# VH-VL binders against q9umr5: the designs that were tried, part 207

Target 1, 268 residues: q9umr5
Amino acid sequence: SYKPVIVVHGLFDSSYSFRHLLEYINETHPGTVVTVLDLFDGRESLRPLWEQVQGFREAVVPIMAKAPQGVHLICYSQGGLVCRALLSVMDDHNVDSFISLSSPQMGQYGDTDYLKWLFPTSMRSNLYRICYSPWGQEFSICNYWHDPHHDDLYLNASSFLALINGERDHPNATVWRKNFLRVGHLVLIGGPDDGVITPWQSSFFGFYDANETVLEMEEQLVYLRDSFGLKTLLARGAIVRCPMAGISHTAWHSNRTLYETCIEPWLS

## First folded at step 8 (VH-VL)

Design gg77 (framework fv_mavrilimumab)
Fold by OpenDDE, second read of step 9:
Structure gg77 (fold): chain C 268 residues (1-268), chain A 123 residues (1-123), chain B 111 residues (1-111)
Amino acid sequence: as target 1 above (268 residues)
Amino acid sequence: QVQLVQSGAEVKKPGASVKVSCKVSGYTLTELSIHWVRQAPGKGLEWMGGFDPEDGEPVYAQRFQGRVTMTEDTSTDTAYMELSSLRSEDTAVYYCATVSYDWKTGRYSFDYWGQGTMVTVSS
Amino acid sequence: QSVLTQPPSVSGAPGQRVTISCTGSSSNIGAGYDVSWYQQLPGTAPKLLIYGNSNRPSGVPDRFSGSKSGTSASLAITGLQAEDEADYYCQSYDSSLRGWVFGGGTKLTVL
């Protein structure tokens, strides 16, 4: 039998959006119990990420309890951050594969239609004024806004990403790292043609420096300091990087080739 | 508000084809996703197929694949469902319906329905 | 025969509370797909009653409520009225069938 698969969606997604993914899993891994968590859909996906983490935690706990052999997580877009935080706060999770599907794992700093819709009067360069305010941090997108030109504001005001990254000191950093390291494999998926995740390397823990030069995961302080366990996971051979070109953001969960290449191998 | 008006009742012989129309008003057809559901007399609802609300591609229920064709004429805001190789078991009321997405809730639903078209298949 | 299972009939007296169950599987309700409910009055087209498990469209009284848990969903009708006598259908999406699916329908009789 196959381990259960739990799917966590992104902003404004519905379970219907993952119909193809579920079809692929059913075809290639018959009998797999796949659950797309029906929480924080639509506009509710704009709620603070910590609130979402708590909600999703309540949903996954009973699933995990019924699957003593472990479960797999497929977490799409914003959901990837939710899942990472979830695995950080849960000291008893049994996740085998954590599949991060085009997630802004190292944050977002892009001027996309996606962002413009949420903040129509704000430019990318000025969004820090909103996102790093107490009011702004009530929105999920601001919880992982990472302005490379305002690092001080990010470090001090980010109530989510900076914390789960261990970039800001907090009393639970050691425990969160320990918990996250319980994961069997971290599968990072993304690509240059995503069009939403900016930079797209964020899906691989790459990100801009102060000059907006993209640095790789191994050049990031969070890696160098192993603040939440990336360095340790890599050393274990537990990190899988699966980049793929030619896939737009909304197609990551619906592309058969992507599934076969980057997702399916980690569901068995 | 969306309104769906379907064509009139049809009587067909086995082996024939039937084409039911569904005219849309209130919104343009390009703004809607039209699906078809039938109901045999005294029986339940059965989804036949429709246009995917996300990518706009037609999708048919497996049972009807190869026998059903769903098309749209955007110039007249009319959707069509053609069912071929008719059988007595195809006798039913055929409904067109819109499938809409509510971004606030992230939910899909069949929110508007036509009045139905009775199709009788008899020798 | 229906992918989603409903009781064939339920009944209640005016003012009472009735519930209609809808049982699915791991490939539809259990997979996280939403459940919608439709009311079909005799001789009429179905009408959307509940969508997204528990949301009421405009014009639907708050006497109608929906819930979902596990592989099942439920429609509850409180303060039952004569006008509620109709057939009720649950609906969801099934990943294995790659399509929308309906329950077999439940005939509600108001005594």
Scores: ipSAE 0.565, ipTM 0.840, lowest interface PAE 1.1, mean pLDDT 94
Fold by ESMFold2-Fast, scan of step 8:
Structure gg77 (fold): chain C 268 residues (1-268), chain A 123 residues (1-123), chain B 111 residues (1-111)
Amino acid sequence: as target 1 above (268 residues)
Amino acid sequence: QVQLVQSGAEVKKPGASVKVSCKVSGYTLTELSIHWVRQAPGKGLEWMGGFDPEDGEPVYAQRFQGRVTMTEDTSTDTAYMELSSLRSEDTAVYYCATVSYDWKTGRYSFDYWGQGTMVTVSS
Amino acid sequence: QSVLTQPPSVSGAPGQRVTISCTGSSSNIGAGYDVSWYQQLPGTAPKLLIYGNSNRPSGVPDRFSGSKSGTSASLAITGLQAEDEADYYCQSYDSSLRGWVFGGGTKLTVL
């Protein structure tokens, strides 16, 4: 029988938005138990990411306990960051495939409609003033705001992303790395036509340097220092990179070709 | 605020088609997703289909595929449901309803309903 | 048969609490799709009573509450009143049927 699949949504999403993904899974892997975690929907998706991690952790524990052969995670957009933290804080997770669906793994530095709604007069060049305040860090979107022109502020003020990436010290870093390394496969999906995730290479652990030149994962200090296990996973052959052009941000979970190419092979 | 007004009762013979209308007031039709639900006398609610609020395309329940067509006329803010090859089992009250997204909760719901149109199929 | 199972009837006395269950499966409520509840008074169109598992639209008294757990949902009515006598329907989305589904309905009798 197939391993259960747990789906973690993104910013302002609902479980209804994943109906096509569940249809594809049922067609190719009939009998798979798929659960979209129905937590932190709508405005609650703006809650601090550590609060979301705690709530999602409580929801995944009974699912994982019922599946001794393991589970798969499909984590969309902001949800991919939640899943990264889950894999680090859970001493006993049994995740086989972690499928990260266009998630800003190294952070976000780009204007989006969500940011314009929350901070209508702000542009990406000045959002650091809000996001790197204590008040701003109470919003999930600021937890992964990564301004490459103010990297010192990001490292000092980020309460979430800088910590889970090992870019700033944390007393639990060694345990988080050990836990993350238990994952069977890290499947990274994203593409140049996403239109929201900026730079789109953030979905593959690439990111801007101070000149807004994208450096790929292997050039990142977090990779070179193996801060949370990326270098070890790559050496193990456990990282899969699946870029696809022509897919907008809201279409990653509803494109059949993307599903067949990037997701289906990893759902045992 | 949103008000849905449906066309009047219809009596049809088996094999005929019926087209029920649903006039939207308070909002423009382009801002809404209209779905259709029927209820046979003394029976429960049955979803027939509607315009998907995310995809923008009509979707139909499997048992009505091939017999139902749902259309919209944005110039008159009117949605239509046409059911063909009518049988006595199609005798029911047909409702239109709006399917709305509440961004605060991240939820969809059938929040406003028309008054219903009784369609009787008899020979 | 309906894909969401409700008891055909429930009853209670004025002032008491009643609970109406809605049992689904892994393709609907179990898959994480939320549940809405509708009240239908005799001779009227259904009225949205609860949406998104537990949220009340404006004008719905707090005597009505909803919850969801696993593959099931429930509607609770406290302080039961004569005017609550109606049919109640649960609703969710079903990935196997690729559409919205309603429960079979529960007739609530007061007294």
Scores: ipSAE 0.798, ipTM 0.901, lowest interface PAE 1.2, mean pLDDT 92

Design gg78 (framework fv_mavrilimumab)
Fold by ESMFold2-Fast, scan of step 8:
Structure gg78 (fold): chain C 268 residues (1-268), chain A 123 residues (1-123), chain B 111 residues (1-111)
Amino acid sequence: as target 1 above (268 residues)
Amino acid sequence: QVQLVQSGAEVKKPGASVKVSCKVSGYTLTELSIHWVRQAPGKGLEWMGGFDPEDGEPVYAQRFQGRVTMTEDTSTDTAYMELSSLRSEDTAVYYCATVSYDWKTGRYSFDYWGQGTMVTVSS
Amino acid sequence: QSVLTQPPSVSGAPGQRVTISCTGSSSNIGAGYDVSWYQQLPGTAPKLLIYGNSNRPSGVPDRFSGSKSGTSASLAITGLQAEDEADYYCQSYDSSLNAWVFGGGTKLTVL
C-alpha cells in the first residue's frame, strides 16, 4: 500500500483546485489516501505564515501518527514555504518525499495580480516600504518578499523567510536544521513560464543578486553555509530538480505530463 | 442579484430528446459557471454536469456521458442542457444552478438556482 | 444509493436543537473537499444554506451552523422553528468519481 499524501495549497487556493492532482494519484497509485488540508483558504491564506504553520502542524500530526511508514507532502506555491517551516519545527515528522510545486523558496520579487489587489499603488521597486514594516509582516506575501535591492531590510525585517532560510540568526536554527534533514527527498519543481513566481528560479533556491542577475542554489550563501541543510541534502543525493517549460502558475497541479515526470516517481 | 429562469415543462416519449434552457439575468453568463442537477419525484438531488469554473470546459457525470450535452449562448445569456435517448427513469425536475467561487473564504458553492423544469417521459 | 449518507428523517419541537449528519469517505469529505448544505421547502428549488463547511450566505440566520470532522459533516439547527420544516441535503466533491455528489436528503419534521 502507498504512503498517504498531504497536500498544502497556496495563496487564494481551495481544495477543489487539486481535483486533477488527486485524479492522477488515484490512477497511478490506487488506494493512496490523499488529504488536501482545507485550512487558511481564500483570503485567510494572507494570514502570517507562522500562524499558518501552527494550524497546518496541528492538522498533519494525526495523519503522520497513523502512518508509521511515513507520508509524502505536496506543497504548492506559498504552501511550499509552509512545508519548509513544518519540516523544521516538527521534531518527529516522518516525511519521505517533500514535493515543492513552484514555491518561492528564496522569496518573491515581482509584480502580481495578488499584490495589486492587496497594494493597488505598489510596484515591486516600492513594496519594500510596506512589506518590511511590522504591519506588512502580518501578511503572508510580505513574509517572503525578498527585494534584492534592499537585502539589508529583508534580513532585518523578514519575520519568516530570512529565519527559516538561516539568513538571520535564530535560537532554534540548529534544531530546525536537524529536523529538516530528516526528510527523505526534496523534490523541487518549477519553470520559466510560471508567470507569477519571480524569479522562477526561486523554486530551485536560486535568486537575484543586487543587479537582478540570477544566482543558482550552489552560489547562495544559505547553501554554501549549509544554513538549514541544502548542501548536506544535495551531497546525500536527496535533492531532485525537475524544471518544466510551458506551465503557468495555476497549472502545476493540473498538468498530467508534469505529474508523470516530476511527481509520480516520488510517491511510494 | 443573479436570477435564473428556466423553460417550461415538457412531456416526451421514450427515445426522444429534451433541451432545457436557463436564462441568466443580473450577471453575464461569461462570468458564471452553470451546472445542472436533477431530482426524480420523491427522490434526492443528482448532479449531471456543468462548466468547470476553473477550466471553463463542460464536465459530465459518467452515467450521463454520451447522452447529455451542455452548451451556452453568451449573446443571449442562456445556458442549455440537452438529454437524449430519454427513458422513463429520466422523469424528473431539472435545475440549473450557478457555481461560484468566494475568494474571501476560498470556497465553491451552488449559490443560485433556477425554478426547475419538469420533464415527464411516458409511453 | 447516495455517495454521502444522511439519515432519512429527523424531528424536533419548536425551540429545540437538531443535528443532521452527512457521512462520506476518503475520496470526498475525507480528502479535504468542502461540504455545502441546501434547504428545500416543499415544491421549491433548493436554497444554499451553508457553504465551505461552516459559512453562511447573506440572509441565513445564525441558528444554522455547519461543521466537518474527518470523513463526516453536520448541520446544526438551534431554536427550531416551524418554517424550518423541509428537506436538507449535504454536498461535496468526490475525487474518485470526478463529480459533485449529494447526500440522500433528510426530512426535518417540526412537531
Scores: ipSAE 0.717, ipTM 0.881, lowest interface PAE 1.8, mean pLDDT 92

Design gg79 (framework fv_mavrilimumab)
Fold by OpenDDE, second read of step 9:
Formats: C-alpha cells, structure tokens, sequence
Structure gg79 (fold): chain C 268 residues (1-268), chain A 123 residues (1-123), chain B 111 residues (1-111)
C-alpha cells in the first residue's frame, strides 16, 4: 500500500484548488489516502503562520499516528513554510517525503498582485515599515517577508522565517534542526516563470543579497552554518531540486507533466 | 489559566537533599514545560533548569549539573526539583515556572510562576 | 556577576517616565535572543511583564513598553504609579552558557 499523502495549501487557497492533484495521485497511485487539510482557507490564510502551524499540527498528528510507516507531505506556496516549521517543531513526525511546491522557503521580496491587494499603498521597498512592526507580523505574508536591504530589521522583527531558518538564535534551534532532519527527502519544486515567488529561486533556498543579486542555496548563511540542516540534508543526498519552466504560480498543483516529473517519484 | 502551587518551606542541614514539588492546574503537566528558578535572599533570579518546551528533555544549568534532578509525575500533574549536597549558599526561594511558546509571535516566556518555596540550609 | 547588566536602582516621581536598561553581549541579546521583563513586587513571585522584546501579556498596562537594540534592551514605564514600586528583571538566553539568564535586577522606587 502507498503511504498517506497530506496536502497543505497556500495563500487564499482551499481544498478545491487541489482537485487535479488528487486526480493525478488517484490515477497513478490508486488506493492512496490523500488528505487535503481544509484549515485556514481563504482570508484565514492571512493569520500568523505560527498559529497555522499549530492548527495544522493538530490535524496531522492523528494522520501520522495511523500511518506508522510514514507519510508524505505536499505543501504548496505559503504552505511550504508552514510544513517546514511543522517538521521543525515536531520531534516525532514520520514524514518520508516533504514536497515543497513553489514555496518561498527563503522568504518573499516581491511586489505581486496579492501583495498589492493586501498593501495597496505600499511598495516593495517600503513594506518593511509595515511587515516588521508588531502588528505587521500578525499577517502571514509578513512572517516570511525578507527585505534584503533591512537585514537587521528582518532578523529582529521576523517572528517566523528568521526563527525557522535559525538566522535568529533561539533556545530550541538545535532541537528544531534535529526534528527537521528526520525528513527522508526534501523535494524542492519551483521555476522561473512562477510570477509570484520573488525571487523564484527562493523555492530552492536561494535569495537576494544586499545588492539584490540572487545567490544559490549553497551561498546562503543558513546553509553554510547548517542552521536548520540544509547542509546536512544535501550531504546525505536527501535534497531533490526539481526546477521547471513554463509554469505559473497557480498551476503548480494542476500540471500533469510537473506531477509526473517532480511529485510522483516521491510518493512511493 | 495555569496555576502552580509549590510545597512548603524546608529547613535542611548541609549535605542533605531537598525535594520541592510544583502542582499544576488549569492545564495538564504534559501540556506545559516546567522550569525552576531560585532567588537567594536579597539577590537576583537564577535559572536552574527545566524541560525543553518542544523537546521535552530536561536541561540543567551547568552550575547544578550532577546535583539537581528534575522529574515529573503526569498522573498527579506534579513537577519535582531535587537538589542534593546542599550548601549554605543554596538557601533561597525556589520557584517553578512555565516556559511557554507563543504560537502567535513565536516567542518564549516564563509566563506563570509558583508562589515559591523557601529552602534554608543551616548547620 | 549577572550575565545581563541592570542598574541596581532607579527612581521617579508619580507620573514621570523611567527607563531600566539591560545590557547583554554577543552571546545573548546581541545574538538575537529575545528579552523578557519581569516585575517582582515585594514578597511575591516574579510576574511576566514583557516578552519577545516588546509584547505585553494580557493584563499588563500599556504604560509598560520594551525595546531592544544591539546588545541592549530597555524597559520604559510611563505615568509612574506608586504600585510600580518593585524589582524588575530582564531575561534572555545565552548560547555560550546554554542557559536562560537574568539581569541583576533593578529596584524601582516611586518617590
């Protein structure tokens, strides 16, 4: 039998968004128990990410308990960060494949349509004034806003990304790293034509430096310091990078070719 | 709301051991991370050790390594701190406290405290 | 002796603003660890006043505020009241000691 698959949605999504993915899984892996967690849907996805992590944790614990052989996680967009945090705080998770589907794993610094909707009067260059305020951190988007020009503010004010990255030290950084390293495989999916994740390399733990030059995962301090286990995972061959062009952000979970190439191989 | 009720005052001789209890109510002990902090008369607060909020493993301050033991009885929702080889300098009020992780802000805090237990070590 | 350094005492008249400093190092506050503040009234257990540098728990008046910069933190009390007379402790975590650490405490006297 196939291991259960747990799906975590992204910003403003619902379980309905993943209808195609469910179809693909059922066709290629018949009998797979797939659970799309219907939590924090729509505008509720704007709630603080730690709150979401707690909610999703409560939902996945029973599923994991019923699957002693392990489960797979497919986490889309913002959900990818939720899942990474989830795996960091859970010392007893049994996740085999963690599939990060076009997630801003190293944060977001882009002025996209959904950001304009939320912050219509704020430009990308000025969003730090809002996002790194106490009330700004009450919004999920600000929890992973990563302004390369205001690193000090990011490190001090980010209540989520900086912590799960181990960029800001905390008492459980070592434990979180240990927990995250329990994952069998980290599958990173994204691409240059995403149009939302900015930079798109964030899905692969790449990100801007102070000059907005995109550096790769191996050039990031979190990797060099192995702050949450990326270097270790890479060293033991547990990281899979699956870039794909020609896919927009809203199509990652509905593209058959992408599924067959980047997702299906890790559901067995 | 979490409430922590500690055992009564203790008077011990040097070399003896003391075991202080901390009974939890409002939440179960399994839902909380209990830490211990002491305060000598007229002095500041000193962290002794406690259970990791996420890991659940006991961690002790280096100063007390080998001399302190922290345990929990989940059946009675009671946490214990035992300090052995007592010295006069161990005379202090001992507090149990919860260390919580805020799932909104991602911050840790010692948010609830017991009333304290005075331990006097004298010959 | 304390890892975090606080002034031994501060004083102010009712209605005034007072600040209590907390100076750490690169292995605690400067390393990015949060600062919490506790109020201890005479003969009582400490009470959480500020957590995560600037967050107030429910029930704590907005007269109390916290800030952090570099290797230091500060507690500000505006509109000082007689009931504010207490000892105040800052707290953080030190990676070099692998321990939670407190300041030496500051006695606040309301004149």
Amino acid sequence: as target 1 above (268 residues)
Amino acid sequence: QVQLVQSGAEVKKPGASVKVSCKVSGYTLTELSIHWVRQAPGKGLEWMGGFDPEDGEPVYAQRFQGRVTMTEDTSTDTAYMELSSLRSEDTAVYYCATVSYDWKTGRYSFDYWGQGTMVTVSS
Amino acid sequence: QSVLTQPPSVSGAPGQRVTISCTGSSSNIGAGYDVSWYQQLPGTAPKLLIYGNSNRPSGVPDRFSGSKSGTSASLAITGLQAEDEADYYCQSYDSSLTAWVFGGGTKLTVL
Scores: ipSAE 0.020, ipTM 0.520, lowest interface PAE 7.6, mean pLDDT 92
Fold by ESMFold2-Fast, scan of step 8:
Structure gg79 (fold): chain C 268 residues (1-268), chain A 123 residues (1-123), chain B 111 residues (1-111)
Amino acid sequence: as target 1 above (268 residues)
Amino acid sequence: QVQLVQSGAEVKKPGASVKVSCKVSGYTLTELSIHWVRQAPGKGLEWMGGFDPEDGEPVYAQRFQGRVTMTEDTSTDTAYMELSSLRSEDTAVYYCATVSYDWKTGRYSFDYWGQGTMVTVSS
Amino acid sequence: QSVLTQPPSVSGAPGQRVTISCTGSSSNIGAGYDVSWYQQLPGTAPKLLIYGNSNRPSGVPDRFSGSKSGTSASLAITGLQAEDEADYYCQSYDSSLTAWVFGGGTKLTVL
C-alpha cells in the first residue's frame, strides 16, 4: 500500500494538466490515492500566495488526517512555493516526500508570456517598480519576484518569499523552521531548458547575485544561516537534487523519463 | 460563435465501416480540439476519443482502440471519425463536440456540440 | 456499469428545488478532476449547463448551480420550470481509464 499523493498546481494550471503524472503513478504504484487540488485555478492563481496557502491548507488537513503513515506532496512551479509555506505554517503536517517540480524556490527574475499579458509594457528590469508596491504584492507572481539588482527592495517589500525563506525576520520564523524540518525528503527537480523559471537554478535554491552570476544553494545566506532548515536537511541526507536537461516548463508533469528518474523513487 | 455541422444519417451492414464528418464554422479547426461522443438509442453518453487539447494528438477510449480513427482536414475545417468492423451495438447517434480551455477559470469543457449523426447497423 | 453514478430519475413540482447527485471515485472526482453537467432535451444534442464544478456558460440561468465535495458532485435546480424536463448528465476525467467519463444520466420530470 502506498502513501497518498497530493498535487499542487502552478500559475494558470488545471487538474487535467496532471493527467499524465497520475497515469504514471497509477502504472508504477497502483492503488495510490492521488488528489490534485483544484483550488485557485485559472486567474485565481494570481491571488496573493498567503491567501492560496490558507485555502490549500484547509484542503490538505482532511487528507493528512486520514493518512497516519504520511503523505507525499508533488508541487509544480508556483505551487512549490505554496507547499514551502504549507510545510512551515502547519505544525501537524505528516509529509514524507516534498517533490518540488521546477519551482522558483529563490524567486523569479525573467520575462514570461504571463508577465507580458499582465504587464505588457514592463521589462524584467522595470517590474520591481510594480511588484514591490502594495498593489503589486496582491498578485502571486509579484510575491516571488526577486530582482537581484534591487535586493533591498525585495527584502523590504516581499510579503511572501522573503519571509518563508527567512531572508527577512518574522515572529513565527522559529516555529516555521521547526515545522519545515519535519519533512522526510525534499526532492528538487528542474533543468536548464525549462524556459520559464529564471534562473533555472532557482528550483535548486540557487540564484543571481547583483552581477547575474548564479550562486548555488550552499553559497546562499539562507543556507549558511540555516534560516529555515536547508543546511540541517542537507546534513541529514534529506535533500535530493534531480536536474534534467531537455524539458520545457509545461512538460515536467508529462515526461515519463523524468517521472521514472526523479519522482517514482520517492513515492513509497 | 462556433457551429458544428455533421454529415447525414447512415445505414450500414455489419462488418462495414462508417466515416462521420464534423464541419467547423465560426473558428478555424486548428484553434479547437474536437472530440466524439456517442449515444445508443435510449442510453447514455459514451466518450470515444478526440484530439487532446494540450498534446494535439488523437486519444481514443480503450474499447474503441484499433477500431476507431479520428482525423482532421485543416484546409476544409472538417474533423472525421471513422469506425470500422461495425456491429449492431454500434447503432447510435454520434456527436462531435469542441473541448475548450477557459483561462479565467482554469477549466476544460465540451462547450459546443454538433447536431448528431444517426448510424444504424442492420442487415 | 457507468463510472459515475447518477440516480436514474428525479421529480419535482414547478417552483421547487431538486438536486441531482453524481458519485465518482478516487480515480476521477476524488483525484481532483472537475465536473461538468449537460442538459439534453428530447431529440436534441446535449447542451453544456455547468463546467468546472460551478461555472455557468453564457445563457444558462442562475437557478442552475453545481458543487463538488470529495468523490461526488451535485447539480441543483431551483424554481423548477416545465422546460427543465430533460435528461441530465455529469462528466469528469478518469485517470485509471485515461478517459473522459459520463454519468448514466438522470431523467428530470416536472410534475
Scores: ipSAE 0.749, ipTM 0.889, lowest interface PAE 1.6, mean pLDDT 92

